# Miniprotein binders against p40896: the designs that were tried, part 34

Target 1, 331 residues: p40896
Amino acid sequence: MLMPKSVALLRIRYTLEAALARGFTTVRDCGGAEGFLKAEIRQGSLNGPRLITCGHAISQTGGHGDLRSGALPASAFDSCSCHFGQVGVVADGVPECYKAAREEFRRGADFIKIMGGGGVASPTDKISNKQFCDDEIKALVDVANSYHTYVTAHAYTAEAIQNCIKLGVKGIEHGNLLDERTAELMAELGCYLTPTLVTYKVMGSDQFSAFLGPENSRKNTEVLYKGIDAMKIAQKKKVKICFGSDLLGPLYGYQTQEFRIRGKVQTTQEILLSATVTPAEMNGLGDKLGQIKPGFIADLLMMKSNPLDDITILDEPESNILFVMKEGRIY
Key: E = the ipSAE of ESMFold2; O = the ipSAE of OpenDDE; V2 = 0.75 times the mean of E and O plus 0.25 times the DockQ between their complexes.

## First folded at step 23 (miniprotein)

Design bb6 (at its last look DockQ between E and O 0.50; V2 from the best seeds 0.00; counts 0 for: pae E 5.2 > 1.5, pTM E .503 < .8, unsure alone 64.632 < 70, SAP 71.116 > 70)
Fold by ESMFold2, look of step 23:
Structure bb6 (fold): chain B 331 residues (1-331), chain A 80 residues (1-80)
Amino acid sequence: as target 1 above (331 residues)
Amino acid sequence: GDEVRIEIYVFPGVSPELAERLKEALKELKKEFGAELEVEVRVENGIIRFEIRIDSPEAERLLEEILRELFELIYELMEE
């Protein structure tokens, strides 16, 4: 559907302001957020979370990030996902991978996002695919290391995950089909897992299930049923777990449901750390964000109830959050 | 009818050293509101818990202002 740029900009503003009001003072975007949004938030002319961005997700021809055949609503207001809202680029071979990664850093990226395996929503791949050759992944990692940052990869299967992390990829997005050996390897290598269970729950709900089409609905169902089990495995093996939602456009308001879903498998302390300390560490901000300490950036929530007693209060932010402070400013 | 008692929680977690500094700084806040305001702070598993009592005919009107002052007090301590 065709939408005027002025309407799209107003919807992006609303989405960012709503995320901040829900208590998300920093958000890592894995595809689609441009540097101008980050700059406007820094200047204070646009209210929203601090953004950590990758620019475009990098994919091989025919891979998960190759959008030439994907279908998405024209009203997708948030390209934070490697699914329907993804803005990606294609790079094949080592020289193109070097150039693609360097171009994202030139445009202001804080990290590199790649497609290390097949996806649910993409038209030309299967969840079982692993993607990129080893030399291509290594090239992307080498560029990220030269910029003193990291590569994170979309991957569902144990094979795709292991391939990526053995080549130096620091993070895995989703990981719904990981096994115990893979979780052990992730923990040994100090890798981060960011499960995103809410997106599969929402996309599989009666309200949204028709959106995917028959083949993608089947893929989504497969990852939904296995995702909780994978998180239990990762937790048991002491993998570093971050909080994520992978929600698209109008679904972004469902992001707090991830707290409720995780409450069924993690302790409240583990969930809170996964949304604060662990992601700050992953992004090189562990001495500045995620804790209340002298010298840290004043990103704070004031709430009516103790989330350690009931994590679900974070899934009801309008009723439970009294104030949000970001960089010392109350919103 | 003039008294409000609430408990509020500040997230994310805090170090025990900051909690002690916060207790000292609250003495100045109590001077601003006099005997009509009682604030006690606890740290529970790293989360700051405020137990607030406002004994005033305007307690509900003042609550938001008192909460902002507490929040900004934490900000001031983090700047140190």
Scores: ipSAE 0.162, ipTM 0.652, lowest interface PAE 5.2, mean pLDDT 76
Fold by OpenDDE base, look of step 23:
Structure bb6 (fold): chain B 331 residues (1-331), chain A 80 residues (1-80)
Amino acid sequence: as target 1 above (331 residues)
Amino acid sequence: GDEVRIEIYVFPGVSPELAERLKEALKELKKEFGAELEVEVRVENGIIRFEIRIDSPEAERLLEEILRELFELIYELMEE
């Protein structure tokens, strides 16, 4: 549902400040955040994490980025700039894919996000759907490469993941239904996996049971449990893993629960690396972010307790973080 | 007692060189505060571990200052 841009801007300020307060000094947005926010943060008019943005996720008609009900006409697609909250744009065919990707870059995107498979929250697709044809994905990858950046894809199934990464997609968001063969291929190709287990946990909870309709709830349950197994497989096969949460709107405050969930599969050190070194590398910032070294940007957390002893410490940032430093400034 | 012991961990991406520089800086802090400050530094698996012992009637107060200075030193080293 689209909201007035004015309301969205007010919420964005709070969201950004809250994320920073929870210890996130850099955040990658995989759909919806506009490029101008980066300038505002750099100028100090907004206090928040450094943003890495894709603009809108690019989807096919009826894909995971197309949130229209099946009953709505094609004309019901509102791309009006007066509204905020559209995560995705629709592009069908190579020319439209070229245009869509170029438009996101024109608007200040750092990378491209695509919907490479079906999703949970979209009403008209199935999780099992492979989205985009090969030529469309290749077109999107070619544009991203021309800007010396990457494409990441929303994909759950082994088929969707393999299809994307064979065509040059460098990131997979979620990946909940990957298998060993897929994980091996991801590791071989140097593809990054960003699991987002907390979103499924929260949306599947009794507290937020009304957030998803019945069909979406079924889909959510399917991918939730498989996500843990996918993480185990990915870890075993030494896939590069990034930290992610993929929480929408009021659920964003639960982002730190991802640490707790991952503690069942990853060591604390692996989790911390997934939230520092690995995502910095993925985004071409491996020489500037994610490490405490000379010449790196001074993004630091001082904590009362050592998360290496217990990863759940990071799920209680209010109690455990003394302060957050971003670019040498304490917040 | 008048003794405070703390462990500080620095992670990730630390080097033995960084650890040594921090250790040297801590020695200078000892001179500044005039307190008995003992520091052991270990580097293992990309983690710097500081074991700090302060033996002073003002150990708790001094600890806050030391932590502040240590943080500033890390910041300065990063900005090089």
Scores: ipSAE 0.532, ipTM 0.836, lowest interface PAE 0.7, mean pLDDT 89
ESMFold2 (binder alone), look of step 23: mean pLDDT 65; pTM 0.496

## First folded at step 24 (miniprotein)

Design cc1 (at its last look DockQ between E and O 0.97; V2 from the best seeds 0.00; counts 0 for: pTM E .758 < .8, unsure alone 66.514 < 70, SAP 77.542 > 70)
Fold by OpenDDE base, look of step 24:
Structure cc1 (fold): chain B 331 residues (1-331), chain A 80 residues (1-80)
Amino acid sequence: as target 1 above (331 residues)
Amino acid sequence: GDEVRIEIYIFPGVSPELAERLKEALKELKKELGAKLEVEIRVENGIIRLEVRIDSPEAERLMEEILMELFELIYELMEE
């Protein structure tokens, strides 16, 4: 769903405060959050989770991050900033990929997000599409490496995933159509998988059936039922798994339902690790976040119930969380 | 007086080192708060479990304050 930037900015305070209230003390944004938000949160102008950001997701022309109407030539959008997707930027070829990644870092990105395959919510691409050529992905990875950080890719298919991770991509977002061989390779290479099952569940619900057009609804259905199987495969092969939701705009309120969905596939301990230690490690913060330990940042939840007894407790934060501490401050 | 009892869980997982330090720190806190506060601490699968009992006419009011103090104590231990 595309909304004007001005409207998005008006809602950002509520979105951030709500995420923190749900117990998320750190959030990684994989496309759209501007770097200045981090400064505002650090300064206390905004109350919210610590943000780890990529800026814009980098996509090829016609890729998952290219939300321009296919009915109009590219030149039709050159003069209209309102048509530039807030989530993505388009880069074609090695020089443009260098420039795009460097621009995101210049603007305060902590990592790079790329569209390595087709998506559900994009209008013109197919899930089966492999996106970017090898030299483009390598260019993006090389830039990220020069900043001592990682690239993560949106990718569904085994082909798209393998293509990315063989070229040095360290994260896969979604991965709903991975197979056993792909999961083995991910584990071998130390690649992180971030499933986002709740987004497909919500978008496929009757309440939000109009959120996607007919083609996107079909694509959503395809990946929804495969996501659980992908999780089982990834878990079996000992892939490092992070917690994710990938909900857009008004759907952010459903982010905790990912705990409930994963409870069908993962143990409670596995889920909790995916929401603490593992993502901290992925982001180079394994010595600072995700544990109550001397020398770690004091991000804590005080709860009425033990999440180890029932993971769905974390899907009911309003009832179960007494206090949230972030960086030693109680909220 | 009125007695209030609450069971509290702290997330995420606690290190064995911090857990032991917390147990010791709680002994000192109990001395400071006197007979008004009883706290039992257990660590199960890395999760801190606190049982807090307050015996005071103002037990309900004091509960929130005491829980915040416990939270701050954990914070202080993490800063060391």
Scores: ipSAE 0.707, ipTM 0.898, lowest interface PAE 0.5, mean pLDDT 89
Fold by ESMFold2, look of step 24:
Structure cc1 (fold): chain B 331 residues (1-331), chain A 80 residues (1-80)
Amino acid sequence: as target 1 above (331 residues)
Amino acid sequence: GDEVRIEIYIFPGVSPELAERLKEALKELKKELGAKLEVEIRVENGIIRLEVRIDSPEAERLMEEILMELFELIYELMEE
């Protein structure tokens, strides 16, 4: 939920420093990271991962990124939000989509995140909802293409995914309900999938289930069961898979548990590539990051154990990572 | 002397070209550090594996310094 601005700033600092210490030298944020954080990290004023950011996720009225209560008038959106807690922005129609995407790039975004379908945690949408009209998605894609980057979309269902990727969306976040035909199309179009299973496991646990209301708890359970099967389908069809966790706020510390979950579906080599080479390629950084190679940026981990033998050591970073290097600096 | 051994792994995956340069650079490092230090390198499915042995009463403190030097060596090779 919302918190005072001063507390939000302190928690962001600690979150970023902790992620770097867990071995994440680059993080792609799909909503909430402000551009000043990139500047502070680049200057060395703040110890944290390299950030790849979208600024705000772009949503239609009543979509997944629209956190307003249904009882409030449409004009009340700003009165119910906190600037440091705001993840999304609302845009309806082609002109507003152009403006919203351009504004995020003006503010320093590296890519555009959209809500292509309903979510689990938002108050007014349903998992099965397709979101945005085709012309709106095309407008967002056209803007991203003009900046030589991409749109990635939140989407769970085969229908929402297919609609997005046929319109030029390059990436799909979550994808828990994709089917074999959808995976075949993703592979053919060269699209990327970023599964995020740990968030559903954590939010369904006894400790955190109160974070969701009853309807969102049922949504969460449905997507949890199907997410592992969707990843198996995507792997079988050779979809390019990136590593992600989609952990909200105080849950961010659980991000390494995604390695353990993926160990049930992918080989250790596949998991390691999904956290290095594949996301570097997706973000246009395939000639700079993800490998130890002449001319590449020195983002390195020194580890006590071989992750090829046991991927779960990455879920125990405190015990297994000796040193982290980012851009040649040891942390 | 008190011997300390550690096996470490460097992530992410390494290119064959850089791996060979690292092997050669480690030969020169061994000449400079003497008989009390041994560093063996292998590349296993693209992952650098280093076995470091120090035979010294201060081996634990020296180990950390040596590991950091090895890290910096890899960085220098990437800078080319």
Scores: ipSAE 0.638, ipTM 0.881, lowest interface PAE 1.3, mean pLDDT 81
ESMFold2 (binder alone), look of step 24: mean pLDDT 67; pTM 0.526

Design cc2 (at its last read DockQ between E and O 0.94; V2 from the best seeds 0.00; counts 0 for: SAP 73.461 > 70)
Fold by OpenDDE base, last read:
Order: C-alpha cells, then sequence, then structure tokens
Structure cc2 (fold): chain B 331 residues (1-331), chain A 80 residues (1-80)
C-alpha cells in the first residue's frame, strides 16, 4: 500500500519497536525497506532490530513485484516521491537488470531480491509462471557477486526454483511447491530456503480472507497446504532453512506464530537454528550473530521459560520475554 | 526478611567457553552481594538457566536490578 511518507514512518517506527519487543534482534527485509532505516537504527533514532535490506524486489513487467493493474496502461501508475511503501521495481532486459541491482546497492542494499516466479498477492501473474529470462537472472546474480553478496528469489514451483538456483541464486523465499529433486539440488548447491507459512495461514483465515481477491484467494489456498509438505521435504533433504514470516502491514503482530506452525514439522532445535545460526550464515554474519560466544554481538533474550522445552513460548513473547538485549543495550 | 525467587532462561545458545566463564563470574557476584543473593546456573543443550533468590526486605525492588546486572555481565563476557 502506498501512503504518505509521514504516515509510513510512524507505522515503521511502531513495527520496528514491536518486532524488537517480540524478540527479533535482526530482521531481513526482502522488499520495501529503505536503506536509511539502518542508519537511523544504528544512531538510535529508531528502536528496532538490526535490518538487512535489499531495497526493492526486482521484477519483470507483469511479474510478482509489478503491482500495477493490467486494466490500465503503465502511464497510469506514475509515482511521486511523496509516497512510501513500494515493494518492487520493474526491470526488463540485461541492461535494466544491471541498473536496477546497482541502484539498490547504491542505496545501501545488503543483497538482491528478485521475483523468480509468480505469486499470491499480485494481480497480473500466475503462480505457475517462471519469471525473468536466464540472461536477466544471470545479470542480477553477476551484479550481486561483484558486491560479494547474494541473490534471493521469490519462487514457488520446482521449475522456477531450479531455474534460479542453477543460475547462481543462493536463496529461495517461500518454495511451497518444491519437490524432492529440487530440495536435493538446493542442498547440493548450498541454497537457503526461507518458508513463510504464517502469511498463508493468516490470509486464509476467516478474519482476513476477504482481504484477498478471488484469484489471490485461490492462489493462497493452493500454497497454504503445500507449504507444510515443502518444509518436510526440505528438512528431509537437509536444505538450509531460515525463519521467515512475510506478513503484510497490519499482520506484523503474527510474526511469532511462525514458531507455532513450524513446531508441527520441525524440532525445536531445527526451528531455533533457523532463527539464529542459519540466517546469520546466509548473511555473512555467522561469526557475529546467533550465539552467546566471545566476540559475538550481544543479542539476547531473557525468558521465563526454556524455548527448547516448548517452542510455542516464542509465540507468546509478552508473557515469556522479560528483557531483550540488542548489541549490548537492554530494551 | 522477605524472600523472592525466580527462574530465568537466556537465549540464544551459549558456547561452552562462555558458559564456564559465566559460572566463575557468578561466584564473584555472589561475594559482592553476600548472603542476600543466591544465583544458581545450569546449562542444558546450550541454554542458560538461572535461579535467582534474594533474601532482603527490598527483594522485589532488587530483583529487576539484579536481572539487569546479570544480563550486563553476560554482555561483558561476550566483549572479552
Amino acid sequence: as target 1 above (331 residues)
Amino acid sequence: GDEVEITIYIFPGVSPELAERLKEALKELKKEFGAELEVRITVENGIIRLEVRIDSPEAERLMEEILMELFELIYELMEE
């Protein structure tokens, strides 16, 4: 949703503070968060988790990051600098992909996010679509490599996932329709999977299902039940798995429900690893984050209960977290 | 006097080295507060468990302070 920058900043402040209070000391944003937020958090102007950002998700015309209505020409969607909340940028062809990725890095991106396949919450694509040509993905990967970082892709289908990872994409967001062969290949290539089960669960609920149009509701239903199976397959094949939620604006409060959902398919140790060590490694911070160890950054939770005994306590942070420490500061 | 006791856990997982350093540091902390403070530490599967007991007329007030000090102690050990 596009909104005035002033309103967006107020909501961002609340979102960041609330995420930190829920125990998230580092958060990766896969589209929309501007690089300046990191500076504000470091300076103490904003209280929130450490941010790892990609800027805008890069998409083809009509891709998952292209939220323009197909009923209107491109000229109908001219944007002004007064609005905040653009998730994606459109890039077609190798030169535009180079430019788009370089622009995100110029603005302080830590990695690149691409739309490698169709999505649920987009108006003009099918979930079965493979997005970008091989040369476009390779161009994006080449740029990210030149900055010594990675590309992650939104992709649901086995085809889209395989296409991306064979071209050097190191992360897959969602992956709800992966198969065993795809999971094997991901494990072989050292790719990271970030499931986001809670978003589908919440959006498919009676309370929020009306938010999606008919086509998006259909797509959501398709991936909701497959996501659990995909997680099981990925776990079985020893794919590196990260914690994720992918919640939309008003739904951020449900972030911790991902722990509860995953508790049905992963061990507590696997889930906690996915929320600490594994994502730290993915982002080149394996020697700094995710452990209480000499020389590591002091990101700590003081809790009333042991999360290893019951992972669901992390879904009740208000009752179970006493204090949050981030970089040695108590909040 | 009034007695207050709580059990807390620290996340994420602690390294064996830091866990041992913390155990030693807690012995010193106990000496500082004397008979009024007892802290028992255990580590299970890398998770720190602390049992904190305060025997003082001001035990409730002191508990928050002591918890924060324990947190700061862990931070200090991580910086070494």
Scores: ipSAE 0.818, ipTM 0.949, lowest interface PAE 0.4, mean pLDDT 91
Fold by ESMFold2, last read:
Structure cc2 (fold): chain B 331 residues (1-331), chain A 80 residues (1-80)
Amino acid sequence: as target 1 above (331 residues)
Amino acid sequence: GDEVEITIYIFPGVSPELAERLKEALKELKKEFGAELEVRITVENGIIRLEVRIDSPEAERLMEEILMELFELIYELMEE
C-alpha cells in the first residue's frame, strides 16, 4: 500500500514512458496526476504522453473518491496501481465545492472530475447512489465554466447521468447502465461518453477478482456485461464517444485491450476517431491534434499494418508500432 | 546485393493537401539516396501508405534511417 516517494516516482515514469511507447501520445488522467508531471513532460525532462489532468477527483463524504472511507478499495488499487499522492478529495456543500475545484485549477488542472454516482470499488456507496446535491454539481460546473473548461463525471446509471448532464456536466465516464432515453439526451446536449470496458474485464478475471470485496465483486459483475449494451445504445443514438480504459498502475498495460473490446460494437473508423478527433474536440484541441494536417502538432505512429483494416493491431503495439513521434520528436 | 522492402502506414488520418506535398517532397528524398531507394505513396481510407524498397549492401541499416527521414519529412510538412 505504501512505498517511498522515490520508488513511486520511478513507477510513474515507467508507466508514462510505456504508454507513449504503446502509441498514446496524449493521455487524459481522471485522478492522481498532478500538474508537476505535465510541466516535466512539457519541458522534456520526463518522457511521456501529453497530459490532460484534473488533479484530484472531487467526491462527497463517503462517495466513490473518498480515500478515508474507501481506503480498502482505494488501497487495493493503490497497491496494484502505484499512485503518487492522493487520487481524490472530499468536498461537502457549495463553498467546499468552489474551493476544491479552484484548488485543482490552481495546481494545474485542465478540467474537473467529480463522482456523480456510486462506484464499484468503494465499499461505502452503492452503484445506484446519486452523489452530490444539485447545487453542489452546479457549483462545480460554474467554477469550470469560469476557467473556460468542463466537468466530467463518474456515473453508471441512467439517473445519475441525467442528473449530471442536466446540470451542465459535459462528460460522463463509464456509463455502463446507460438507457436509450439518456443517450438521446446526451446527444442532444452534445455530451461526451468515455466507456472503460477493459477495467471490468480485467478486475473480473480470476487473476484479479480477489482484490475486490464481496459487495464490490457483485457490483463489478453487474457492470461488466452491461457495458457492451450501453455502447450499442450510445452508438445508435450518435453520442460522442471517447476512448478510455480506467486502468491504474501496473494494470495500465492492459489499456490496449479496450481497442479489441470496442471492435465488437464500433467500426474501426469509429474506434480510431474516438481515440483521436473526438477527445481532441472535447478538450479544446480540435484544431491541433488528431490529424496529419498543416498547422497540427506532429503526433504520429508508424505502423506495419493499417488499423482501419484490423483494429486488433493496436492491441499488439510491440509487434505493430515501429516508431512514435510526439511533438516532432521520435521516441 | 541485399534488397529490403517494407510497407508502412502513418497514423492518424492525413489531409489531401499534406498528402500531395509529401508526394512532391519524396522526389527530393529519392535524389539524396539515388536509384537504390524506391518510395511509393498512396492514401488508403485517409491513411498514408508508404512502400519503401532499398537495394544496397547496407539495406537493413539504411531502412531504419530512411524510415526516420520519412517521419521527419512529414513533421516538416506539418510545420508549413
Scores: ipSAE 0.714, ipTM 0.913, lowest interface PAE 0.9, mean pLDDT 82
ESMFold2, look of step 24: ipSAE 0.661; ipTM 0.894
ESMFold2 (binder alone), look of step 24: mean pLDDT 72; pTM 0.618
OpenDDE base, look of step 24: ipSAE 0.788; ipTM 0.928
ESMFold2, fold request of step 26: ipSAE 0.688, 0.697, 0.710; ipTM 0.904, 0.908, 0.910
ESMFold2 (binder alone), fold request of step 26: mean pLDDT 72, 72, 72; pTM 0.635, 0.630, 0.626
OpenDDE base, fold request of step 26: ipSAE 0.813, 0.787, 0.812; ipTM 0.947, 0.937, 0.946
ESMFold2, last read: ipSAE 0.698, 0.712; ipTM 0.908, 0.913
ESMFold2 (binder alone), last read: mean pLDDT 72, 72, 72; pTM 0.628, 0.625, 0.624
OpenDDE base, last read: ipSAE 0.810, 0.813; ipTM 0.946, 0.946

Design cc3 (at its last look DockQ between E and O 0.90; V2 from the best seeds 0.00; counts 0 for: pae E 1.7 > 1.5, pTM E .657 < .8, other shape alone 4.123 > 2.5, unsure alone 62.825 < 70, SAP 76.801 > 70)
Fold by OpenDDE base, look of step 24:
Parts: sequence; structure tokens; C-alpha cells
Structure cc3 (fold): chain B 331 residues (1-331), chain A 80 residues (1-80)
Amino acid sequence: as target 1 above (331 residues)
Amino acid sequence: GDETEITIYIFPGVSEELAERLKEALKELKKELGAKLEVRITVENGIIRLEVRIDSPEAERLLEEILMELFELIYELMEE
């Protein structure tokens, strides 16, 4: 979704405050959130969750992060702010991949996000496409490793997932079309899967069906029905699973519905771990976040009901959350 | 008298170490809160369960105060 940066900035405060009010004390952004937001939150000028950011998702020309119209040549965007996608940047070849990843780190990224396969919301790619050549992915991984952090990839197909994780990618976003062999390999390599089932459910709903064009709607339908099966497979194979939503713009408010959807395939305990301990571990914060322990950061919720009794309690934060504590401060 | 009873749950999961320390600290807190307040803390499957019983016309104010004290206590235990 192309939105002027100025308009996006106007909505950031509300979005961050709303996420915190829903009980999210830490949020990982996988494309679009700039590093300066972290400083503003730490300084108290913005109230919101702690942010873990990648800056821009890095994509090839015509990849999932390239939202430019295919009806116009690349040169048509040279002088346009649209050249720098709000969510993604384009990098082709090893030198450009080095530069793109280093630029994100220069701007305060905590990790790198890449588009390793085709997407739903992009206009010019197919879900079945592998994105980036092996040397490009390796280049991105090598840069991230030099900063002692990880690369995560957008990837749906078993082929795209395997290609990424064999090259050192440590996270897979979505993974809706993974198979048993791929899940086994993910578990073996210690790769983290972040399912985002709610985004497909919401975008496929009658209320928001117009959000996607006809082709994107078809792609959305394809991955929606596979997502639950992929989740079951991943769980069965003991893949490390993180909580995610991947909701864009006005849809962000539906983030808690992921709890309800996952309740169909995961135990409540597994879901809660995916939203606390596991993502903390993935981000090198396993000794600081996700538990109430001595030496940990005081992030916690006071609730009217026990989330272990019914996971859908977390999908109704307005009625069930009394207080949110982040870093010892009550909000 | 106006009796108010509330059960509150704290998330995420608490460690065994912190749970034991919290139970010990609660004994001291009860002495400070006086006879009109009963606070019971239990840990079930890692989740802290707070049961608060208040017999006072100021039950709402006292409840808020108790919750704040409990938050502070948990925070202090986490900073150690």
C-alpha cells in the first residue's frame, strides 16, 4: 500500500498507543518502521511498545517489496519519492545487497528482512516465484552476521523457504505453503516461523475484500486455506514459532485475532510461548523479555481472566486487560 | 459492610524463583495493608493469580492501592 510518508507519520502515534493498549509491550516490525521511532519511544515522546525494526524490507526488482507500477519503466520513478518504497527497497546484485543491508543498519535496524519469494499484496510477482539469487541472499546474510543478528525472509513455498534457510536465513515470515520436509529442515536448522494467519482472514473478508485487486485476491485465497495446515505441520515438527499478524494500515487493529485463529491448531500454552519466550529468544532478548523473572524487564499484563483458560481472552483486550506495564511503568 | 472480591491474573509466566520470593514478600505486605484486606497469591501453571477481598466502603480506592503495591513489589523483585 502506497501512502505518503507524511500521512503515515500522522497515524503512527495512534497505532503505537493502540498496540500497547492491546497488551503488546514489544513489537517487531518487518518493513516500514524507521529506527528513529525507537528513540522517540525510549524518550517518552511516543507511548508504544518497544520496537524491534528492520527498516525497509529488501527486495529484488519486481519482487514483493517492489510496489512500483509495472506499466511504467523504472526510470519513471528516479525522481519520485515512490522510488524508496515505504515498506521496501530494491537491491539487485551482491554490491547493492551489501549496500542496502548496511544502510538499514546505519539507520538503526536490529535485523534484516528480505523478500525471498512472491507475495499476496504485490502487483507484479507470483507466489510461486523465488526471489533473489543465492549469492544475493548470502550477501544479505553475511552482512547481518557481521552485525551479530539475523535475516528473516518473506516466503510462502517450500522451495523458497528451503532456499532461504539453507543460505543462513534464520526466520521465515508466513510459510503458508511449507511441507513436512521443509518443517523438518526448519526445526533442524533452528529457523523461526512467524505465521500471520489473521492478515489473510481479514483481507479475504467481505468488509475488506476491496483492499486487494482481483489477482491479489486470488493469491490471498490460495494462501489463506493453506495457512492452518502449515501451522499444524510446523507445530508437529517442533518448529520454533513466533506470534505475528502482518496487518497493514487500517487493518492493524485486528492483530489480536491471531490468538483466536491459532487456538484452532495450537494449545493455549504454545500460543502464549509464541508471543513471549520464543520471539524474545529469536531477537536475542531471551534473558530480558517474555517472563517474570529476576533480572528481566518488567513487562506484564494484569487481566480479569486467565488466558490459559481461554486464549480468546487476549482477543478482547478492552474488556480483559486492566493494566499494561512496560519497563515498570503502567499505561 | 460492603465486601468486594476480585480475582486478577498476571501474565506472562512467572519463574519459580520469583514466585517463591513473591509469596514471602506478600506476608510483609499483608501486615502493612491491615485487617480489612485479604490478599491471596497463588501461581497456577506459571500464571500469578491474585485474590483480593476488601471489606470497606472505600473498597475501590483500596483495591487500586493494593494493585499498585503489588505491581511495585513485582517490579522490585524483577530488578533484583
Scores: ipSAE 0.686, ipTM 0.884, lowest interface PAE 0.5, mean pLDDT 89
Fold by ESMFold2, look of step 24:
Structure cc3 (fold): chain B 331 residues (1-331), chain A 80 residues (1-80)
Amino acid sequence: as target 1 above (331 residues)
Amino acid sequence: GDETEITIYIFPGVSEELAERLKEALKELKKELGAKLEVRITVENGIIRLEVRIDSPEAERLLEEILMELFELIYELMEE
């Protein structure tokens, strides 16, 4: 969503404070949160989760991260940088991919996000698209490796996923149309999957269906129905699964509903690991976050009920969370 | 009545080493808070479970203070 910078800044403060209050002590942002927000949170001028950021998602011309109308000239993407909340940047060809990834790391990114396939909310692509050529993906992976971190990719289809992970991409965002062969390959290569089921349910509801244009509404419906089956396949094949919601703008408050949706498919232990240990490992923080253990960072929740008995209490944080500790400070 | 009883869970999962040290540290905390306090810790599937019972005319006020002390105790044990 495009909005004036002043409105976007006010909404980000509210969003971060609310996420912390809902019990999210660390959040990985796959587009829009730049490195200066991390500094403000560390210094205490903002209360919010610890941020793991990619800066801008990197897209090809006409890809999922290219939010320009098809009626605008090709240079319009760079001209859109005047609004806070810009989600993506466009890079075509190997040299531009090197530069785009290096620029994000220069600006404080912890990892690289790419668009490896088409999306629902973008104006000029189909969900069946594969995006980027092999040499472009390899270039992005090479840059991330030189910074000792990783690339994660937006991808829905089995073909797009397999292309990305065979070229060294470590994570897949969404993955709603993966098949059993793809899940087997992800498990073999040690790749991570971050499903985001809540966004499709919310976007399909009466309250929010107007946010989608006609073509994007069709894309959303397709991925909604298949995402649950994909998660079942990934669980059976022992793919490493992380917790995510992919909520944008006014929908961010629905993020805890992902716990409830996953409760229909996963065990409570699987869901809790996906929100703690597994994402900490993905981000090189497995020795620092996700457990109550000597030498770990003190990120703790004090709750009225045991989430292992009923995962839905995490979708009711106002009623169930008494205190949140992040880095030893109570919020 | 002046009794307050609550069961509390601390998330995420806890190591056995830290849980045992927490049990030992609770003996010292109970001495500081007096005989009107019953505190029991167990670990259920790796999750800390605290049962707190306070028999005092100020039980409601003391409960928050005790929970904050327990939370800070866990923090100190994580730092060693």
Scores: ipSAE 0.539, ipTM 0.834, lowest interface PAE 1.7, mean pLDDT 79
ESMFold2 (binder alone), look of step 24: mean pLDDT 63; pTM 0.458

